# VH-VL binders against q9nrl2r1430to1533, part 291

Target 1, 104 residues: q9nrl2r1430to1533
Amino acid sequence: GGVHELSAFEQLVVELVRHDDSWPFLKLVSKIQVPDYYDIIKKPIALNIIREKVNKCEYKLASEFIDDIELMFSNCFEYNPRNTSEAKAGTRLQAFFHIQAQKL

## First folded at step 17 (VH-VL)

Design gg16 (framework fv_iluzanebart)
Fold by ESMFold2-Fast, scan of step 17:
Structure gg16 (fold): chain C 104 residues (1-104), chain A 122 residues (1-122), chain B 107 residues (1-107)
Amino acid sequence: as target 1 above (104 residues)
Amino acid sequence: EVQLVQSGAEVKKPGESLKISCKGSGYTFRDYWIGWVRQMPGKGLEWMGIIYPSDSDTRYSPSFQGQVTISADKSISTAYLQWSSLKASDTAMYFCARQGYDLKGSYYFDYWGQGTLVTVSS
Amino acid sequence: EIVMTQSPATLSVSPGERATLSCRASQSVSSDLAWFQQKPGQAPRLLIYGASTRATGIPARFSGSGSGTEFTLTISSLQPEDFAVYYCQQYNNYPLTFGQGTKVDIK
């Protein structure tokens, strides 16, 4: 892995975190708050985990980074009904991600 | 190396305000919950509340709701615990602690600050 | 709130012997239980989380077991540096709650 790739992933994560629609994705869903989440979602992930993986150089390919971001959105749409504020935020943030990811 | 460094000891009078701090280093501060725990002299540990610095999502123990304010400034990797008006019963050691997590949404205290001793007497 | 009760309040053990500490929850906390060690004048130190997973850097002599409402911390061969108060804590429900502590005195 290269320093250039790591910088690009970190920059994209920073932009996602700063986006108004990032609030459902900043941290793992608490099982105290949402007890059935982990019965439904088997591969949980959030932006803080993705940032840690970037910092630890765990992504060897851009496709691996993109796959983790897409998993995050997939989990959102699987758990949350389409009419929820979570699903609506996910739809907008995913569109933003697709535009930015073209640079990777 | 994960480290939490707290502000120094405080000696205050009843009715005074106070704000103590907890500065994180060696990890991405904004991405971990920070909690506050009180230990009264000779007593055990009491959870006060937690804050997530990235979005300021804050949760209090019912016993401390309205008695203290927890805040964080992610730009300087620092969390705060503050009182508008101290009471003698606030005399205690105050610890900050980071919450680690597992991939099933459990959060547990993994690293602790050294503590800030607050003494409130007239 | 979930009440955590530890026993015994004080435990005196000779060096090299096994120490067994108990923690009981007033309702099930699944495996969401941690054990902390606190030495005089120091901050608490995480020993065990998830009822049985040792934290990084914790000696193998410390082990945790149990689930639901009954939990045990075992120190297989007590060392002089193990003089401390030990706390259990549940993180299954808010508010987060600690036991009252067990003080381990080395004879």
Scores: ipSAE 0.790, ipTM 0.924, lowest interface PAE 1.0, mean pLDDT 94
Fold by OpenDDE, second read of step 18:
Structure gg16 (fold): chain C 104 residues (1-104), chain A 122 residues (1-122), chain B 107 residues (1-107)
Amino acid sequence: as target 1 above (104 residues)
Amino acid sequence: EVQLVQSGAEVKKPGESLKISCKGSGYTFRDYWIGWVRQMPGKGLEWMGIIYPSDSDTRYSPSFQGQVTISADKSISTAYLQWSSLKASDTAMYFCARQGYDLKGSYYFDYWGQGTLVTVSS
Amino acid sequence: EIVMTQSPATLSVSPGERATLSCRASQSVSSDLAWFQQKPGQAPRLLIYGASTRATGIPARFSGSGSGTEFTLTISSLQPEDFAVYYCQQYNNYPLTFGQGTKVDIK
């Protein structure tokens, strides 16, 4: 049910955060450090924001949760060239996510 | 309810080391930047630096770079400010503060600790 | 660094009157401007962020306006509890910087 799904989302976020390749995604990009980021990315999101949404029970369906995670990766690949450390980390973390998401 | 509770007042001598603390509660501590602000007696506010507890990403003001160390222990929701060797000029009130965000990449201090008074005199 | 300059240094106002505080930035900070209130012996309290958005729990008599380099904090009708020092702060670029403060005291 809903309670079990919520717990599953929470657990998956914990696992994503603990992953070695989570560093590009732990927090919202600062426009001080990346001035053009928000000119390009129109739906910013990060793991801390996703965690907050989970805690507030904003995800009613697994598909909504998955969509936000996929958006997070999509933003990374949109802004960062494929040969960057961020993009490479994102690729590995996304692969991990896809495996874990099968359990939802 | 978001709360930041700082350690108590300190009376020290020049040359002594010091580490003061700021404990957060009522929110996910690791997911918000937390910073330190100095206020010398009768003076204004000075940004010292910030840290993101989840990954210990730390940013210092140039004026405080190398003068203090900011750290955090996310396991106990606590941030720290420390000196290796205090000076009389370090006498001041020190505030910790949490940074909220606006989803546009901007961060602003939204909650503050009560402050820690540090007095350094021979 | 971006220098924030507040004026006046001291503003004497009677209860019930309007108070207008100014904050100027040495270069554009867009709308990344916050206002804080500090009373003696207390920590600063966030009033306004994003130049014009009131923080949670802040009375409607407080309002912020401006963008770029010129900003204003307005207290439409000063209440007894509003006598304090007010700081503006930019968070548009590092290092984050505060104005020197405006003291609002009773006339």
Scores: ipSAE 0.870, ipTM 0.943, lowest interface PAE 0.5, mean pLDDT 96

Design gg17 (framework fv_iluzanebart)
Fold by ESMFold2-Fast, scan of step 17:
Structure gg17 (fold): chain C 104 residues (1-104), chain A 122 residues (1-122), chain B 107 residues (1-107)
Amino acid sequence: as target 1 above (104 residues)
Amino acid sequence: EVQLVQSGAEVKKPGESLKISCKGSGYTFRDYWIGWVRQMPGKGLEWMGIIYPADSDTRYSPSFQGQVTISADKSISTAYLQWSSLKASDTAMYFCARQGYDLKGSYYFDYWGQGTLVTVSS
Amino acid sequence: EIVMTQSPATLSVSPGERATLSCRASQSVSSDLAWFQQKPGQAPRLLIYGASTRATGIPARFSGSGSGTEFTLTISSLQPEDFAVYYCQQYNNYPLTFGQGTKVDIK
């Protein structure tokens, strides 16, 4: 942990947020717009929550940060059929994340 | 601490344009919805719309769609409410408010700005 | 649009007494209901969200209950600073809507 690792997590979150395929992940799915989402997804998460946890120094290990990002992608693939724009964006962003995570 | 600071009171004539602001501090501005709420003199609260600064996703109340423009500049942590042409009926207190959220995708107003009084008269 | 109706319009109570305010939704809003306090010349202050969860810093004398269409805000022992207008608001569907307010006045 510490300031250097938190800076690395922050930089990675910024890179994910700026990616063209981040749009399904920027904020929690609105239950007004998608009422059945929370019947299916039991551990919801989004990039804004992950960034908040980084800023509050809640990640003690890189593995904890990586687990939350992977949960976000897992939720995407569980809820969204493979042929959806959400699932396709998730596939591309996850590949980008795996490359960037090698720097952690 | 979370704080929303709004621009000062405005006195305008019908037909004039106006843009008022709401600056957030003490949190990651781009990651929280900001809403605008009108309160006519002596009346209750009316939701106007909300914007998510990170992607400019915007939702308007039907009664305000086409009447105002909501925008945000995430680089300076500021949201805006704008009229192209004011009417006397726009005389009101305008509040900005941040939306907190729960982990089930509900968004609710948690912190409020102090309000901007807009007076439109001939 | 979901219409929120508050009753009574005005509630007169003495300090130390219990105040109960009602809020009714025209259709179910589940537990997506908030209560706000507003004093003259001030911004609204969040008291309760999720029908029953107290916001940070809100005294324990404020409690919310209900689900679906019928909700109540209770102030168990009203303090002088509690004389204000109280608004309920649903955030279950767009457009977001507020009740017309209940004014709590000193008796």
Scores: ipSAE 0.747, ipTM 0.914, lowest interface PAE 1.0, mean pLDDT 94

Design gg18 (framework fv_iluzanebart)
Fold by ESMFold2-Fast, scan of step 17:
Structure gg18 (fold): chain C 104 residues (1-104), chain A 122 residues (1-122), chain B 107 residues (1-107)
Amino acid sequence: as target 1 above (104 residues)
Amino acid sequence: EVQLVQSGAEVKKPGESLKISCKGSGYTFRDYWIGWVRQMPGKGLEWMGIIYPRDSDTRYSPSFQGQVTISADKSISTAYLQWSSLKASDTAMYFCARQGYDLKGSYYFDYWGQGTLVTVSS
Amino acid sequence: EIVMTQSPATLSVSPGERATLSCRASQSVSSDLAWFQQKPGQAPRLLIYGASTRATGIPARFSGSGSGTEFTLTISSLQPEDFAVYYCQQYNNYPLTFGQGTKVDIK
């Protein structure tokens, strides 16, 4: 990717962060607070990490950016049972992401 | 460069309120935990609590819960430590520190403010 | 709470000598252990995190080792600027706790 793709990634991450359902995704799960998380989730990620990667120009293709966002949702659904507030927030935020990602 | 700049020294009397500040720059302030650490004169370091400025998620050491309030204003990249009623035993150097992290959910203090000396005497 | 105990309280060494500082945790902290240097009138400075990873800009003479409950900070060929107080800190469990410090003095 180019400068225009980088700007689009930044705008989309800002939109995700500001969404009401972003709260489970803003920062890495603390292993002190959720001790078994890192036994289950092998590729942890969060919006703050994705934003740092965008700012450092680490995404070369839109597919790499999309893969990291999808990994974030996949981790959520793997760790959290379907009926939890985390999983429900993830479902709504993922639907929002899929609509916005069509612009990429 | 990452910098944390704290407010200046304070001289207060017991029973007075106080709010000291820690301003971050050179990084995305909203997306890093900020902690507060007390150092009594001639003593070691004591963790007081941490706050994540983006969502105001706050965690206190049991020894400090109810004694102080930690807050942040992400619009000005500033964290605060506040006392409603100071005691002589609050006389100490207070440091703010940013937490870096690894990809296994560990958070550790990587950058520190210069400290704010608070003296409480009658 | 996890109690961190450092030894010795004071270590007297000459410039160019090796200094070895110990830190013990009252229960396992895995590798979630950091070392800080503090000089008089200054803020603590991160030296080592994850028990053995040097922080950015920290000289190679500083090295950390250990896991679980026993940890060591080694300063090879001690320089004049290394005379300071050193603190270990666990970040494996709340509350976060520091050792009482080891003061490294000139012999």
Scores: ipSAE 0.627, ipTM 0.901, lowest interface PAE 1.6, mean pLDDT 93

Design gg19 (framework fv_iluzanebart)
Fold by ESMFold2-Fast, scan of step 17:
Structure gg19 (fold): chain C 104 residues (1-104), chain A 122 residues (1-122), chain B 107 residues (1-107)
Amino acid sequence: as target 1 above (104 residues)
Amino acid sequence: EVQLVQSGAEVKKPGESLKISCKGSGYTFRDYWIGWVRQMPGKGLEWMGIIYPYDSDTRYSPSFQGQVTISADKSISTAYLQWSSLKASDTAMYFCARQGYDLKGSYYFDYWGQGTLVTVSS
Amino acid sequence: EIVMTQSPATLSVSPGERATLSCRASQSVSSDLAWFQQKPGQAPRLLIYGASTRATGIPARFSGSGSGTEFTLTISSLQPEDFAVYYCQQYNNYPLTFGQGTKVDIK
C-alpha cells in the first residue's frame, strides 16, 4: 500500500456511493428496522464504514479493501432473495465495482 | 475533533416561522445520522427525529410528525430544524446530536451541539 | 412507546461517596441503553452506551450495568464535577425515549 492506493480507494468509494444502486449499501442496516438482519449476517459492513476505514488509512493492501467491498455484496445476496430490489441493486453495483476494481 | 455548532438563541412571537441550524465538523458529516432533541424549561429530554444527510432519509417521533421539518444540506455539513408557525409551547432548548453506531446495527447519540434556546412569547 | 423511569428523582451524596442510579424500561430494551450527564447550561454528555460500555474520555469511576428492563449507573468515589442531572435513554425501538432524570446533589 501507499498514497497511490489510498487515493484510488477513496475515488472508488466515491464512485460507488454516487451510483444509483448504492442505496442499500450507504449505511448499516438498522436493527430497529430489520430485527432479524444480525441473526443472519455475522460480518456486517456498509459504504460509510468502508469510507471511514479508507480515511483512517486502515487498509494496508488493495486485497483488504476489495475483500470488504465483496463482503458487503455477499451479505446483500445472503440476506435478500434474488427477486428483491436490494438484490437487483447489489447485482448491478457489483458489476460496476468489478469494472472499476480492474484499476486497483 | 468532532464538533456540532448550533445557531444562536431566538426570541419569536406565536405564528412566526423559524429555522435553526446545526453544523458538523471534524468528521464526514454526510455519513452519520443527526438527531434533534427538545428540552422544555426545567424538564427532561424528548427525541424529535433523525436525518441521514447523504440521502435525506428522515424519521420523526410521532409526537413531532407534522409539527416540525428536519432537513440537511450535505454540501455545507449543516442540519436544520424548522417550524412553519411557532406556538408558545415550543419554548425550549433544542439540541442536535450525532448518532454513533455499533456493528450490531444500533445507533446512539455520541456527540451533542451546545443547544439553541428558542423563546416564543406574545 | 417504551417508558423509561429513573429513581431516585434526587440523590444527595458527599464527595468521595458511591452513587447508584436506577433506570427501568416498561419493556425489554436488550442492552440498547445509554447514560448521559447534563450540567446546568450545558448539553448532555454521553457517559455509557450499550448498557455498560464507557464512551471515549469518560473516567473509570463511571460504570453501567444491567440488561432487559433494569439498569444501573454507578459513580464510585464521587468528585465535585459529578454533581449534575443524569438521564438514561433507550435506543432499542422507535420512538427513542429518555428517563425523566436523576439529580445528583451535594449533601
Scores: ipSAE 0.716, ipTM 0.909, lowest interface PAE 1.3, mean pLDDT 93

Design gg2 (framework fv_iluzanebart)
Fold by ESMFold2-Fast, scan of step 17:
Structure gg2 (fold): chain C 104 residues (1-104), chain A 122 residues (1-122), chain B 107 residues (1-107)
Amino acid sequence: as target 1 above (104 residues)
Amino acid sequence: EVQLVQSGAEVKKPGESLKISCKGSGYTFWDYWIGWVRQMPGKGLEWMGIIYPGDSDTRYSPSFQGQVTISADKSISTAYLQWSSLKASDTAMYFCARQGYDLKGSYYFDYWGQGTLVTVSS
Amino acid sequence: EIVMTQSPATLSVSPGERATLSCRASQSVSSDLAWFQQKPGQAPRLLIYGASTRATGIPARFSGSGSGTEFTLTISSLQPEDFAVYYCQQYNNYPLTFGQGTKVDIK
């Protein structure tokens, strides 16, 4: 893990954040707004947390970064039924991520 | 270092419009909620509302809904509090504050701006 | 809305004494409670969040305890710089609400 790997992670996070389907993933779900979320989801994560981890050089391997992104999608599909706008956005953003992640 | 810098003191007349600002630095501005808190002279703290600059998700206290507008421009790392028509009762110190968070979805005010004094008198 | 009630309204203590400040919520706020210090002419400063977690840079003499509806802020050996108003705040439900404040006067 050099400066090029950190740049690649940062660029990918920026692209994910700017994607039209990023809205369910930008910030941690508020427990005030969704009281049962943390009863169901045991390893919460969001793009703002992943970005902070990238900025603090906390990912030593590309696989660790990919695992956190995949956890974010897994949480989405676990909490949200298939027909929800959240689950549909997650499906499209995950497909976009898989294409971009081939470059890591 | 995380820093929130607010615009300077304002002296206005009833009926005038006003927009005050809060500029963040030392962190990724669009990744944190910004709140506004009023403190009337000699009184305690009142929460007005919050905004997430990354998507402009905004929530108001019922006491301030329709009385003020909260907005943000993430390109210049700045949040705003605006009145269309000021009243003498709007005379107060206005603070902006960033919300930190834990991994269980709780948000709490961790860094505060220095405050903007707004005086509304005829 | 959740009403936060602080007591006493004013606490006068000598330097070196222990100060104990109370905060009561009208309904359970779990541990979603913060304590702030405000000195005259200054912005509030976060002391404690999550009822008992000390914020970065806050001296060890400040400690928080409690959960549900009853909370306490303790200053174990009051220093001259601790002259201030202290506010509790719940962030368990909207609207976010503050207590009315406890003023700590140093004798």
Scores: ipSAE 0.725, ipTM 0.913, lowest interface PAE 1.2, mean pLDDT 93

Design gg20 (framework fv_iluzanebart)
Fold by ESMFold2-Fast, scan of step 17:
Structure gg20 (fold): chain C 104 residues (1-104), chain A 122 residues (1-122), chain B 107 residues (1-107)
Amino acid sequence: as target 1 above (104 residues)
Amino acid sequence: EVQLVQSGAEVKKPGESLKISCKGSGYTFRDYWIGWVRQMPGKGLEWMGIIYPWDSDTRYSPSFQGQVTISADKSISTAYLQWSSLKASDTAMYFCARQGYDLKGSYYFDYWGQGTLVTVSS
Amino acid sequence: EIVMTQSPATLSVSPGERATLSCRASQSVSSDLAWFQQKPGQAPRLLIYGASTRATGIPARFSGSGSGTEFTLTISSLQPEDFAVYYCQQYNNYPLTFGQGTKVDIK
């Protein structure tokens, strides 16, 4: 725990945000643009929220950080049918995350 | 602390181009929508548009679409509002504002720049 | 577009008194409503969002209530620094729209 884990979380979030497949995950889904999203998804999250939690030192364990990232992907697959651009981007980004998470 | 600092007042003639700026500091600029709001003298506030600086995802009010260009440079934490050809009717105070958010996908203006006064006259 | 109508246009009150400001939306905006304070020569300042949630650093004398189409901002025990123009704003649908403002003036 501590400084090493915080730095590793920051680096991993930066790598995720910079990835070409991050576009569905950068910011919370707008209720105006997708009105039924919040009827289906009860624990919404996005990379900007996760980054802010990292910056505020809100993750005490690596498992808490990993859980938030996995929740983000789980929400994507729950809302978006498998054949959508969102679901395909999520599949590729999740695979990338699993490789990068080995650094944690 | 969160701050949005806008460029200084401008005095222009009709037909001239103009680009004004809004620089964010004290937070991760790339991770928050930035909006532009016009206030004509003696009138209320009018939403012009918003931009997400990381990916330049942009939304315009129908009244301003085609009238202005909103852009951002995330490397210097700055958003821009631009006119290709100013009109006297563009004379107004222009505010930039950051959007905070709740966990239900609602976005609201939480911090504002000091405003840029634009005067267009011959 | 959703039209926001504020009343009264001007409210004259004495320091220490309660001020009650109204905002009406032309269609339901749920609780997606914010209140802003603007003093002469200054930028707007967020007071309330989500119809009733006070923004960080805003004094307890400011409170918001309402949902759907009818909203109220209340300022209990008005202070000299509270004389300003107040705007409501909906963020339930695009385009985002503001009320025309209520000027709170000294009696």
Scores: ipSAE 0.653, ipTM 0.895, lowest interface PAE 1.5, mean pLDDT 93

Design gg21 (framework fv_iluzanebart)
Fold by ESMFold2-Fast, scan of step 17:
Structure gg21 (fold): chain C 104 residues (1-104), chain A 122 residues (1-122), chain B 107 residues (1-107)
Amino acid sequence: as target 1 above (104 residues)
Amino acid sequence: EVQLVQSGAEVKKPGESLKISCKGSGYTFRDYWIGWVRQMPGKGLEWMGIIYPDDSDTRYSPSFQGQVTISADKSISTAYLQWSSLKASDTAMYFCARQGYDLKGSYYFDYWGQGTLVTVSS
Amino acid sequence: EIVMTQSPATLSVSPGERATLSCRASQSVSSDLAWFQQKPGQAPRLLIYGASTRATGIPARFSGSGSGTEFTLTISSLQPEDFAVYYCQQYNNYPLTFGQGTKVDIK
């Protein structure tokens, strides 16, 4: 809780956004571009939403922040077959996140 | 407050290049699509294209593909619309607009710039 | 392309009267339909999105209804500041398309 954790969440989101493998996660999947996405994924989330929640101080515990990041990866692996560029990017970005989350 | 401020009016001759701007403030610019809409004198609204500033993901209307270039610089919260060679038929008001979104992946224009009047004549 | 057709082209009404504007899509756009108001010399202003959700700060006299291909914007008691051109716009498919506009002018 508190100022130090909010600063840490902001820093980690910035690092995730800057990562080469963030491209599937920057923004919510467009319904026009992927019409069946919202039939399969019931709790959609993306880095821009997580960043907004951090900026609005909506995370009270580090576990809540971590849960939203993990939901984002879980959605990726549920929708995308593992041989896709999206799933491969998700695997690498999740590994990077687990290393960085040690600082939380 | 969310604001989009566009560059001032332009008077150009056919064949000249032009780049107009749209600067966002009051929100995280990189996290929202920015669109461009043309309105010819006395006519309605025409969608030209959209760009996501964080990754420069860009989609054009087929009517404007190859006629204009849309770009953005997230470091200064600014989107651009550019012509390599203007035509008299490009005379119009050009609006930028931000897209809001819902949690079902729909994107809709929620805030608009004041418009940039471009006049192309000789 | 989804073609958006608005009717009537011009609607003449007196202040205090109800105005009803129609918008038809050439194919279903679900509820992905927005209404905009534009006054001379001004940018469009979002009134309604999702066919029926009023945008922040928009007066209660503005309401939207419909889904699929048939949509309506209603102004329940027209005020002097409501004389403007109104556009519908679909965001269900690319390219994004607008109707040709309905001009609401004083009778």
Scores: ipSAE 0.720, ipTM 0.911, lowest interface PAE 1.2, mean pLDDT 94

Design gg22 (framework fv_iluzanebart)
Fold by ESMFold2-Fast, scan of step 17:
Structure gg22 (fold): chain C 104 residues (1-104), chain A 122 residues (1-122), chain B 107 residues (1-107)
Amino acid sequence: as target 1 above (104 residues)
Amino acid sequence: EVQLVQSGAEVKKPGESLKISCKGSGYTFRDYWIGWVRQMPGKGLEWMGIIYPGDADTRYSPSFQGQVTISADKSISTAYLQWSSLKASDTAMYFCARQGYDLKGSYYFDYWGQGTLVTVSS
Amino acid sequence: EIVMTQSPATLSVSPGERATLSCRASQSVSSDLAWFQQKPGQAPRLLIYGASTRATGIPARFSGSGSGTEFTLTISSLQPEDFAVYYCQQYNNYPLTFGQGTKVDIK
């Protein structure tokens, strides 16, 4: 990837973080607070990790960035029952992401 | 690269209010927990609480819940520790520290501020 | 709360010798244990996290071992700059807790 792609990734992460439904995704789930999370979720990720990877230029392809965002949503739906506030926030934020990702 | 700079020493009287600061630089401040640790003169380290500046999520040690307030302003990369009414027993060195993390949800203090000495005496 | 107990309270060692410091948790903390060094007038400095992983920039003479309730910090060949107080800290449960410290002093 190039400088324009990295700028686009950072802009998209900033918009995701600012979104009202980002609260379940801002930081990595604490194992103290949610002890069984890491028994269920084997590839954990969060927006702060994705932002760090963007800042360190670790995404070489747009598909790699998109895959990490989709993994984040997949983890949400795997851990959280569909009727939870977390799953509902994830559904709305994922829809927002799909619209924005068309630009990448 | 990563640096935490704390406000200067304070000399206060019992009953006075105080707010001390911890400014982060060299990293994305909003994306890392900041903790506060007390060290009484000649004693060891005591965890007081932590805050995530990105969403203001705050956790206190039971010993400090209601005794202090932890806050942060992510727009200026600064965390705060405040007392509404100081006591002589609050005389201590106060450290702020950033929490690093691993991909298994563990958080550990990786970088520390230089400390703020607070002296409360009549 | 998880109580962290360090021993000995003071360890007297000559430069070039091995220092071995112990830390015990009142219940299992898995490998969620860190070691810090503190010199007079200074902030604590992270040495080891995850019981055995050296932090960035920490000399190879520092090593950590253990899991569960019994942990050890070893300094293989003590240098003059290593005379300090060492703290262990668990981050497996709230509240986060520190040991009382071991002072490594010149014999």
Scores: ipSAE 0.772, ipTM 0.922, lowest interface PAE 1.0, mean pLDDT 94
Fold by OpenDDE, second read of step 18:
Structure gg22 (fold): chain C 104 residues (1-104), chain A 122 residues (1-122), chain B 107 residues (1-107)
Amino acid sequence: as target 1 above (104 residues)
Amino acid sequence: EVQLVQSGAEVKKPGESLKISCKGSGYTFRDYWIGWVRQMPGKGLEWMGIIYPGDADTRYSPSFQGQVTISADKSISTAYLQWSSLKASDTAMYFCARQGYDLKGSYYFDYWGQGTLVTVSS
Amino acid sequence: EIVMTQSPATLSVSPGERATLSCRASQSVSSDLAWFQQKPGQAPRLLIYGASTRATGIPARFSGSGSGTEFTLTISSLQPEDFAVYYCQQYNNYPLTFGQGTKVDIK
């Protein structure tokens, strides 16, 4: 394959994935692991899905991209109590995202 | 085009170590689970385990737990299956396969490697 | 583990005829059921996932039905290239498990 310059969305996804607190968000939650997850979360999403959408150029506006990222965090906070490692990681990663998103 | 290309056939003796590989291309390797399936001669398919290259999350079948090691190097889009000490009973075809997903949290094998034949005999 | 049982072990069918393959799960797997086709010397190929959804590129003559514990793969009109071994597989719970396979051969 050839070398391509990353778009702003691509770069931000890379930065989010590389972040130490990205672990709850790297992949879609497995129904096997969390049987009740999809009874609660109706719009599941994860960084791998967001990356795919970026690669397919499905985001026409920065607001659409931001909405999906915010949905990802919203799902985390909806399912996980505040004192969980997942919620704490989400809080830190979201703060990082908000800073980086200002560059979009 | 999604492709999984496995390493070549192996002829080994009992007690020897072995590491076979599966290289993915045509997709973002780190973002999809990849698994290994054993097929002994003339027999059916057996799930061995899976790994998520993005974070190295690994799951084993109880039948293969401690018998093999599954790993991945996302920098070169390659998954591995290895034995520390082969047995004659390890003689089989070994397939790697990618797991696709739905938005309901289910994962299914959608693309397969061509298989690696491992023969272990004295 | 969830045991998957396929029947019959061997199904002899003439070209152009309908083939019906059964797969039973020892407990409910919801719709988390896949069907694979395997020809000699080749890797399995995904036919159906989610019990009834055809994979990309799979001919319309292949269809899957069922939920819970009983599933069926139907080949409406068997083609020469369809003679193979077919496996069902549940991905509803670990460990993932396959049926023992049904061989579809020429009558």
Scores: ipSAE 0.873, ipTM 0.943, lowest interface PAE 0.5, mean pLDDT 96

